# VH-VL binders against Small ribosomal subunit protein uS3 (rps3): the designs that were tried, part 18

Target 1, 230 residues: Small ribosomal subunit protein uS3 (rps3), of Nanoarchaeum equitans (q74mz4)
Amino acid sequence: MASKVIRKFIQNAKLTVFSQEFIRLYLRGANVSKVIIRQTPIVNRVIIYSARPKMISEERKAHLAKLLELKFGLEKPVIEVLPIENPNLDAHVIAERLAMGIERNIRAYRRLAQRYLETIMNAGAIGAEIVIAGRLSGQRGKTWRFKAGNLRKTGTIGQFELDRAFNIAYLKPGVAGIHVTILKPDAEIPDIIEFKSPEEISIEEIEKIDKEIAEKMKKYLETYLLAKQM

## First folded at step 24 (VH-VL)

Design n2 (from f1 with heavy chain D66G)
Fold by ESMFold2, last read:
Structure n2 (fold): chain C 230 residues (1-230), chain A 122 residues (1-122), chain B 108 residues (1-108)
Amino acid sequence: as target 1 above (230 residues)
Amino acid sequence: QMQLVESGGGVVQPGRSLRLSCAASGFTFSKYGMHWVRQAPGKGLEWVAVIWYDGEEKYYADSVKGRFTITRDNSKNTLNLQMNSLRAEDTAVYYCARGPLYDVDHGYFDIWGQGTMVTVSS
Amino acid sequence: SYVLTQPPSVSVAPGQTARITCGGNNIGDEEVHWYQQKPGQAPVLVVYDNYERPSWIPERFSGSNSGNTATLTISRGEAGDEADYYCQVWDSSSYHYVFGGGTKLTVL
């Protein structure tokens, strides 16, 4: 019975992560950072932090709310969108911007990575790393690592925050994975809220409502799982 | 503007040691990986060693591994190469070279020093 | 361990196009960089990442890379282009930076 409880907890954590990443994919271009899902007796709150909150219209919020209820089992979700203080120190925002930039010009990957690292460091980061993995110039997949500052300061809790994000650039030869790591001077620890187990989530239901998003989500999950196994 | 200036070359006997220095100016030294590249008289270019922008990682050509040590001092904008157990085959012009901004692996060398000559002979 | 092979010399008539090759096993999968070295001088970067040119290098210099051969192309060759040319890659398996043997370009 303890094993069953552990498996249920792991399943709920995976569904929460998939819900958060689905929201980031659905709202791609709005620079979504944190996604916090909180249950209350009356309503399930979905708090979305964005660098471009006005890009998330009421129509998009309503459609997203329906998808979360139907596909992820969040009963009566309420979507709240809040701004973030410094987008240039947010790993999720930087990863999305870099991914979309590479999609527009694959040959600019080095220049863009260097530019975003400079932006991160100018915004006050203690250290940062950008890793790009994929087929950018040849037939073989390769890894590019870009580093700035000092990421080895991990012993001073309360003065440092480690922010990590992953995103995907969708390219004609395939996909490229983008990892961004930022060590910040500020500490920011989000609340962790547990949910009841949602109803079964299916790709088929997502495809009925939004085929483009479902295909991108499938590619994201495939790339994420492959990168995690390495 | 941006420049690299090597020093410390000279004539030494086999088995002895020599220390090369490279002074950097005109750019933020601590953002770049730094390299030593050598060229024997009348021969081609041979990469010798690299040190990451923060000094945490170092890599060497097989011909010098265990004998040479690359170091840097970001507070003084200085790159160094300690060359121990020198051999006649180490006779070359040694260049200091700058890698790409932030890139710790892939690299091209966009700024070179003028080089310093090391001659190892009896 | 990765080996880059260049011809020892190449000759071109003034005003003509010179092509300098760099051979390597599956070099088309690598980022190839090219350097010009005039007698008594340090090398100068002329092409990086296969086909990118530093802004101070004339457009007459260009690069290509596919299969087992990377090529540096110098259009409208002039006496000032006489130099040794080296190709270079980073070999991820050994973490070594590898140069070709060099090619002497002569403008006759």
Scores: ipSAE 0.804, ipTM 0.926, lowest interface PAE 0.6, mean pLDDT 85
Fold by OpenDDE, last read:
Structure n2 (fold): chain C 230 residues (1-230), chain A 122 residues (1-122), chain B 108 residues (1-108)
Amino acid sequence: as target 1 above (230 residues)
Amino acid sequence: QMQLVESGGGVVQPGRSLRLSCAASGFTFSKYGMHWVRQAPGKGLEWVAVIWYDGEEKYYADSVKGRFTITRDNSKNTLNLQMNSLRAEDTAVYYCARGPLYDVDHGYFDIWGQGTMVTVSS
Amino acid sequence: SYVLTQPPSVSVAPGQTARITCGGNNIGDEEVHWYQQKPGQAPVLVVYDNYERPSWIPERFSGSNSGNTATLTISRGEAGDEADYYCQVWDSSSYHYVFGGGTKLTVL
């Protein structure tokens, strides 16, 4: 019985993920932020959060419902579309906008990335990152990274506090993956310890505090510099 | 008006040290990677070093690695270059230059200072 | 290390089109940037990302990049365009920024 329950759980989880991705793809251009699928014995509900809810017409809802039933076995789903509060702080919205922007003008990939990163930061984000991987210039796929503010990707913050999204730009020479990461202003961030590079340490200042430590630091710096030359 | 102003250049003997500074104004300094680029008299441009917008990462040309240190103070809109163990071949005009907005790897230099001359001679 | 090769000099008559080349292995896969430097002055970015132009740079300046050669094109050349021109890339393998040797453009 436990095995059956686990299997059912896994299947439901998979269906949920695939359905969500399908919905995002089907409603591409509507800046879908979040999709919640709730299945109850009485009714199946699909709640779609969008930055452009007006783009999802009743006809599109009806058609989507049929597709969900046909492809995923979601029986007569009720589709509800809700607006989002802060589109400029939504990684999914930004990723989609960026992807579509690049599709319209592949040459503007840098400018667009910069603009959207500015948008994110101006909206009050603590930090943000945009990574584009694909063929934007030339024959070889490359990766471009844009980063702003204070972005912590490790630990608890990395797992729970970051808003992350992935989207694909469909381009003439191929495809480009777009990753957007946002640390929102309401995130709880632990105390940040900043470490100075050995090269940035003023030995003179240390000498004023402790001469023995200063001597040790001098030796350490020499070793560090030698290692860096290797 | 966006501006970079270098200072600290001068004449020094080989083996000595010199510290260059670059003052930035007219833009949000903390959003940009910053670079040092040098040009020997009558020669071409040579990239020297880069520091990320937050100072977390630094990269150096092989010719200066282990001898030069790039630092920045975003609160003061200042870029610095500590040059140790100077050599005759380090003689050049040193420019500070701004990288692309938010770019941490690929890049160009869209704003330049007027440069400061460093002469290393016995 | 990645190497960029430029001709030492290019000459054009006033009103004619100048083309300055920058050679590199598979440079067409890289973003090439171009700088103008007049005597006694700091370099000025004139083209970036192969073909993009800063808004303050005249439309006479354009860039292209394919195969093993990037090209800076200056249409309707004028005396004021006399300068040294440098191409530049970022080498991802070494994390170095690499300049070409520079090209002196003469308009006469």
Scores: ipSAE 0.873, ipTM 0.948, lowest interface PAE 0.5, mean pLDDT 91
Fold by ESMFold2, last read:
Structure n2 (fold): chain C 230 residues (1-230), chain A 122 residues (1-122), chain B 108 residues (1-108)
Amino acid sequence: as target 1 above (230 residues)
Amino acid sequence: QMQLVESGGGVVQPGRSLRLSCAASGFTFSKYGMHWVRQAPGKGLEWVAVIWYDGEEKYYADSVKGRFTITRDNSKNTLNLQMNSLRAEDTAVYYCARGPLYDVDHGYFDIWGQGTMVTVSS
Amino acid sequence: SYVLTQPPSVSVAPGQTARITCGGNNIGDEEVHWYQQKPGQAPVLVVYDNYERPSWIPERFSGSNSGNTATLTISRGEAGDEADYYCQVWDSSSYHYVFGGGTKLTVL
């Protein structure tokens, strides 16, 4: 009994993480930060924080809701979009902006990382780090690390005061991974949500709705799983 | 104007110690990694040491590791090099040099000091 | 440690293009930086990240890097370009900053 409950919890945690990343991929460009999924007796609320909420139209919310039902088994999802209080202090927003900026001009990676670190620190961060890993100039994958402030603070800190995000820049020679870590003076605690086990979910059904996102999600999952082994 | 000014060079005997200082002005010192680079008379450039913007990491060339200590004081905008157990082959002009903004690894040196001469001879 | 090889000297006629090479195993995968050093002076950064130029450096200084050779190109060579030129990389395996041996450019 205990082992069965533990196995269900592990499956739900994996499903929650993947659904959050799926939402960020589906809504790429809208600067999605955190995604909170809350169950109520009537509906499952999907709360999406965005720095560009107007880019998430009612039609896109309807499409996303259908995908969440099909792929993740989330019954009766109601999607709510809220603005972000401080986008310049949000790791997910910064990681996406940096990734898209590098995609537009790969040679600007150093200047962009430096600029975004300055932006983060001016927004009140205690410390921040940007790590770019991939092929930006040659045939070999390399790592660039940019640091500001104090990320090595060892004092008593809350469980959720560290904001971390990963994003991918899609480049001609391949992909580059972007890790952003921001130590903030204040942190938010995400809600805990139980997911039901996925039913049969078909990539073909997702392709019927949005073929482009199905391809991107496949590539994201493959890259994500490979990165967890490294 | 951004500037680095070294001081503390001189003539010393082998086995003795010397401390170099580098004063920085015109930029936010604590945002940059700082380096020492030396050049023996008539020879090329040789990197000596680096210290991260916050002082937490330090790296040394093999030729000086264990004998030299790089330090910084961000409140005084100063970089220092403590040189112990000096040898004749340490005779060189010592430059302090600034690394790129926020970059803790990949580095070029965009601002250099005037250099200070260290001569180690009996 | 990573080794960078430069010719000890290069000559160019005034008004002509000088090319200074920096050889290294797979150097095309590295970010190569170039410095100019005139007699009695500190080095000056002229090219970084293979081909980027500080805004105060004239456009006639340019860089390229592929395969096993990085090249600093100085078009319309002038007497004022006479100097020693050094290439430099960061060697991540040793965490060392490595310079080439230097190239003396003479404008004849």
Scores: ipSAE 0.794, ipTM 0.920, lowest interface PAE 0.7, mean pLDDT 84
Fold by ESMFold2, look of step 24:
Structure n2 (fold): chain C 230 residues (1-230), chain A 122 residues (1-122), chain B 108 residues (1-108)
Amino acid sequence: as target 1 above (230 residues)
Amino acid sequence: QMQLVESGGGVVQPGRSLRLSCAASGFTFSKYGMHWVRQAPGKGLEWVAVIWYDGEEKYYADSVKGRFTITRDNSKNTLNLQMNSLRAEDTAVYYCARGPLYDVDHGYFDIWGQGTMVTVSS
Amino acid sequence: SYVLTQPPSVSVAPGQTARITCGGNNIGDEEVHWYQQKPGQAPVLVVYDNYERPSWIPERFSGSNSGNTATLTISRGEAGDEADYYCQVWDSSSYHYVFGGGTKLTVL
């Protein structure tokens, strides 16, 4: 019984991944980022985030909905296209742009990777990596690695978001794989609360406002200074 | 104007140590891998060592591995080479050189310093 | 480790085309870079990635790479082109940067 449930879960996960990749391939050039498929008893929602949402016409939505139902068995899919806030921090968008750029000029692969890394870092990324693998200049397939910033912080998840994407440059002799990794802060951190360091706090100013708080702060500073001397 | 300026060369006896420094200016130092390349008098160029843009990885030519240490300080825009157990064959002009933007593996050297002479002789 | 072989010298008449070769096993699979070094001066990058030029390098410098031979071509040779020329690759198996032995170009 447990094995049947596990096999069904694996099949559903594979179908979801295949559907997402099919959508990205079908809509190639529209800079599709996330694809979210939400199944409800009433309708299956397919939410497509794009940096170029106007390239996804109502006619293309309708055709895509038909294909998803026929090829993937998604009953009554409703396709919704939403814009993304910062395309230059989106790994899927960057990977697609780089792949298509290499297709147009294979000799520019290094310059394009360097330019996109600069774009990513200027957009506020903490770190980024672009890896290109394939036959770009010789007979043998090779790997090129381009890095910027600091990706070591991936082990401290907290307020950081790791965005990874893969795309393919379709070249005459074969393909080149493109991996983009972007480390960025989580979206929309709440208002920053700025606290003065303990040494910056003026007990006299606090006493003007609230003597009870001033007394508590005095005890805190005494404890802090004592611990610092140890 | 992008510049690399080496210093710390001199004459030293075999078995002694010497520390080279390279000061960088006119570009964002922390975006580039940095290298040392040497040239013995009357001979060709020989790569010595590389350090990644962030200092996390270092690689050395076999002829200097275990004796030389490459380091960088991105806050001061400096590259250093600590050379220990010097031999006569280490006699050369030592250049610091800049690798390609963001590229950690492949590459070429697009900016070179003028070099500093190290002579190892009895 | 990977070895690059260059002729020790090449001579060309002024106005003629000089070709400097860099030999290596399957060098056509590598990205070859070329440097010019005049006496008493540091090297200067003239060609990278087989055939790309820095923006300040004139178009008469060009590169090619196939099979076991990479070539630096200097069209319309000038006296100012007299220098030593080095080829260079990155050897991924050893993580080494390898130079050829150098070629002295003489313009007579």
Scores: ipSAE 0.788, ipTM 0.916, lowest interface PAE 0.7, mean pLDDT 84

